# VHH binders against Protein EARLY STARVATION 1, chloroplastic (ESV1): the designs that were tried, part 47

Target 1, 368 residues: Protein EARLY STARVATION 1, chloroplastic (ESV1), of Arabidopsis thaliana (Mouse-ear cress) (f4i9g2)
Amino acid sequence: RSEKSEERRFDQKMSAHGAGIKTSSSAVPFASPKSRFLSKQEKFYPRCTPRLTGPQSRDTPPKRDTGIANEKDWGIDLLNENVNEAGTNEDGSSWFRESGHDLGDNGYRCRWSRMGGRSHDGSSEWTETWWEKSDWTGYKELGVEKSGKNSEGDSWWETWQEVLHQDEWSNLARIERSAQKQAKSGTENAGWYEKWWEKYDAKGWTEKGAHKYGRLNEQSWWEKWGEHYDGRGSVLKWTDKWAETELGTKWGDKWEEKFFSGIGSRQGETWHVSPNSDRWSRTWGEEHFGNGKVHKYGKSTTGESWDIVVDEETYYEAEPHYGWADVVGDSTQLLSIQPRERPPGVYPNLEFGPSPPPEPDLPPDQPQ
Key: E = the ipSAE of ESMFold2; O = the ipSAE of OpenDDE; V2 = 0.75 times the mean of E and O plus 0.25 times the DockQ between their complexes.

## First folded at step 24 (VHH; framework vhh_3k1k_2)

Design ae6 (from ad3 with T28K; at its last look DockQ between E and O 0.44; V2 from the best seeds 0.00; counts 0 for: loop humanness VH .158 < .165, pae E 2.3 > 2)
Fold by ESMFold2, look of step 24:
Structure ae6 (fold): chain B 368 residues (1-368), chain A 124 residues (1-124)
Amino acid sequence: as target 1 above (368 residues)
Amino acid sequence: QVQLVESGGALVQPGGSLRLSCAASGFKFRNYAMRWYRQAPGKEREWVAGISSSGSTIAYEDSVKGRFTISRDDARNTVYLQMNSLKPEDTAVYYCATWTYKFDWGTYERHDHWGQGTQVTVSS
């Protein structure tokens, strides 16, 4: 019931992954554009009086593996006026709601709404902030930040944003979504973190990815993946997942694929490391020639190997399941943001250069 | 400030027994796995045994299975290694170790901590 039992299960898992299934389905597309799990019942409900129309409690942690939400899933509805309200619900909990806007250079405007609540005994609390940002460069942003804690000592933090960049020179529009989600246990050394991003431009370029990690049940895990479509038929997808017990057993798998017009490759590795640093691994690959022939090869540290050419049709995801047309249709609130009126003689500040670099694992704040 | 202090190393005859102790401080001992490593002259440091934070999972290097027993006492913040049927190839400096984890907003980092070591010599 020791490392040998774990290695037997791990070897069986790795063989099934590398030997029985050569498709790249299910590992990547479910993580980003198709999530509907953030459609919550925690939307505001009408009440009998204005004093009881405060925000509903939102003192539960976010859920793992739900991808990045659409703007409609949040129900963002910014207040049109500066507000500073507070009250007490019938159960003794308190709430507040405030709103305003900030102005800055180059036509910058941020309309924001902030709300929160606290239980009567103070054992739970939550805060949520919404915003719309714009300036004269064609930049627009919708965003959410929420955090809270509950009576069990758990705490959480979540951000979400949609951003429009519009290049006046090329008329190229780009929409980017990003989200960070984190939850921690207050009584155990446990928690998880997820960072998601999606980037789209009007030419069909698409980039998506996630970085996730956590700790629970004496295990830690890490997951990274990405996919890239250049809008001209080129596809790159990859994953890198691994886990570790607190005794030092580690295991993981990684793979990538690159394709263009039925020609390309897949390759991957499944591995296991014992606490004494003994490493087992199994690698595999496929070369697709676009002519009905596929070269399949692989080997393992236990002596397993194959190197064959088979007659097999090529299958891969040639187009993103969720792309520019989809994100435009799901970003109507973002796109409808009206910038400040421009005074005479003021010209837009232009944004130049290549695509933004990937964001780091640490969440950046939203600088102005 | 995590500190691990080993004790109990000695010179013993082949076939003898020895119990090592590792006193821990500076972290919540109950939340973390504890491990023993050893380093023989001219060799790489090697893992010997580990015990999970709950004590429910225990693992040993193959060469010490059945001879060594790892245990923990959470009340005393101490991990032990009972070594029986000692052989000359068990001669090494024995180190106590733990991995602590820092889970911060946006980061998850592992920090390795080691004791000073205690010498075990098995010789006639």
Scores: ipSAE 0.430, ipTM 0.789, lowest interface PAE 2.3, mean pLDDT 79
Fold by OpenDDE, look of step 24:
Structure ae6 (fold): chain B 368 residues (1-368), chain A 124 residues (1-124)
Amino acid sequence: as target 1 above (368 residues)
Amino acid sequence: QVQLVESGGALVQPGGSLRLSCAASGFKFRNYAMRWYRQAPGKEREWVAGISSSGSTIAYEDSVKGRFTISRDDARNTVYLQMNSLKPEDTAVYYCATWTYKFDWGTYERHDHWGQGTQVTVSS
């Protein structure tokens, strides 16, 4: 017996009439003389006030415009500025600004500017350094370094670099971006570290990655990820994230994706480890055959298992969302660096320094 | 150098109680979690209990829950294991352990440290 509970639509119409009193009062607009207070826009010259707060963690790859302020933002002209200044503010805080020019072999030139400040009691201090480098080989570099400490005992350090160079092997132009950040708490057993890198070449080869580590009292966490594009359609992506407690509880998630021309594989693991070393794990995999079929399989330590073939379209990105054209477009300042004039008949000694050994592809299988 | 020295191991009767101590030196004791392990003859070493650096988090192996109590005295750089209602199955060498870690520019190094152990025997 299907009792039809009646949704009573309460319609209440309430009509309220309220009356139109028109009162006309002709209040004479006293034309208050618009005193043109020419607010002298006091050009707030960004007073080198000590930044009291450390850098925040980034969730995206380093960009010059999104994280570390560039020299222009501070009114610094690395090309023309020769400054050596210092002062004391009314509040007793101090500041300095200095610039330099270093010259070297093969037309090497480094222009740099540094500024900093200190609180009146010396408890807080900060320093920022900007530089541009170039030589006759076509090498160009922009960089920033920032560091500081505050009255609470927190300390931070960060750096960002953008480099243009010619690859020694391929003779291709490469742009590389890198960033590092570190902070430590003065009050808590806490700190974090981040390392970011991006590498691009004109053929579409792209490498991106990040390593992150953090600690907050009894907990620590790690995050690693990487993306590789060979410019020919081969793609490798991976992530590895885990956390642990002081007592030895651990948990994590990792996955890897490899594709070429619509064929590829995905695999991953979610895991948990107790202080007594008991391990729970779920592993999964996908094989993509390029024909609209995907083999999906997996298992867990608790007895879960599956093995199926499904009709599923394979989605993967054969090209990076942010590639060579994009990085070149965003590297206008880097590209605008002018090397020193090269004397006629002088050629840079291309000492092919030993290519840094390819950072060993961290074999995915280093057993944790 | 990190040193952990266990004491308090003895022969006790079933149902008895024992308090183990581990004196720690060579590191900032208050900054690190402490753990107890035990190893019975012919068995693998097993985790028994852990206490966080702050003492706010404590964990026990299931077999010892309700019977054993881990505590720490940071002023004395000592961790304790109060063992009540002891059973013959609790007979083992008990080890105090900690790990220290070093962070340097994204590098994480962990070092495990162990005491020499103290013998606990529960027998009628």
Scores: ipSAE 0.492, ipTM 0.823, lowest interface PAE 1.1, mean pLDDT 80
ESMFold2 (binder alone), look of step 24: mean pLDDT 82; pTM 0.830

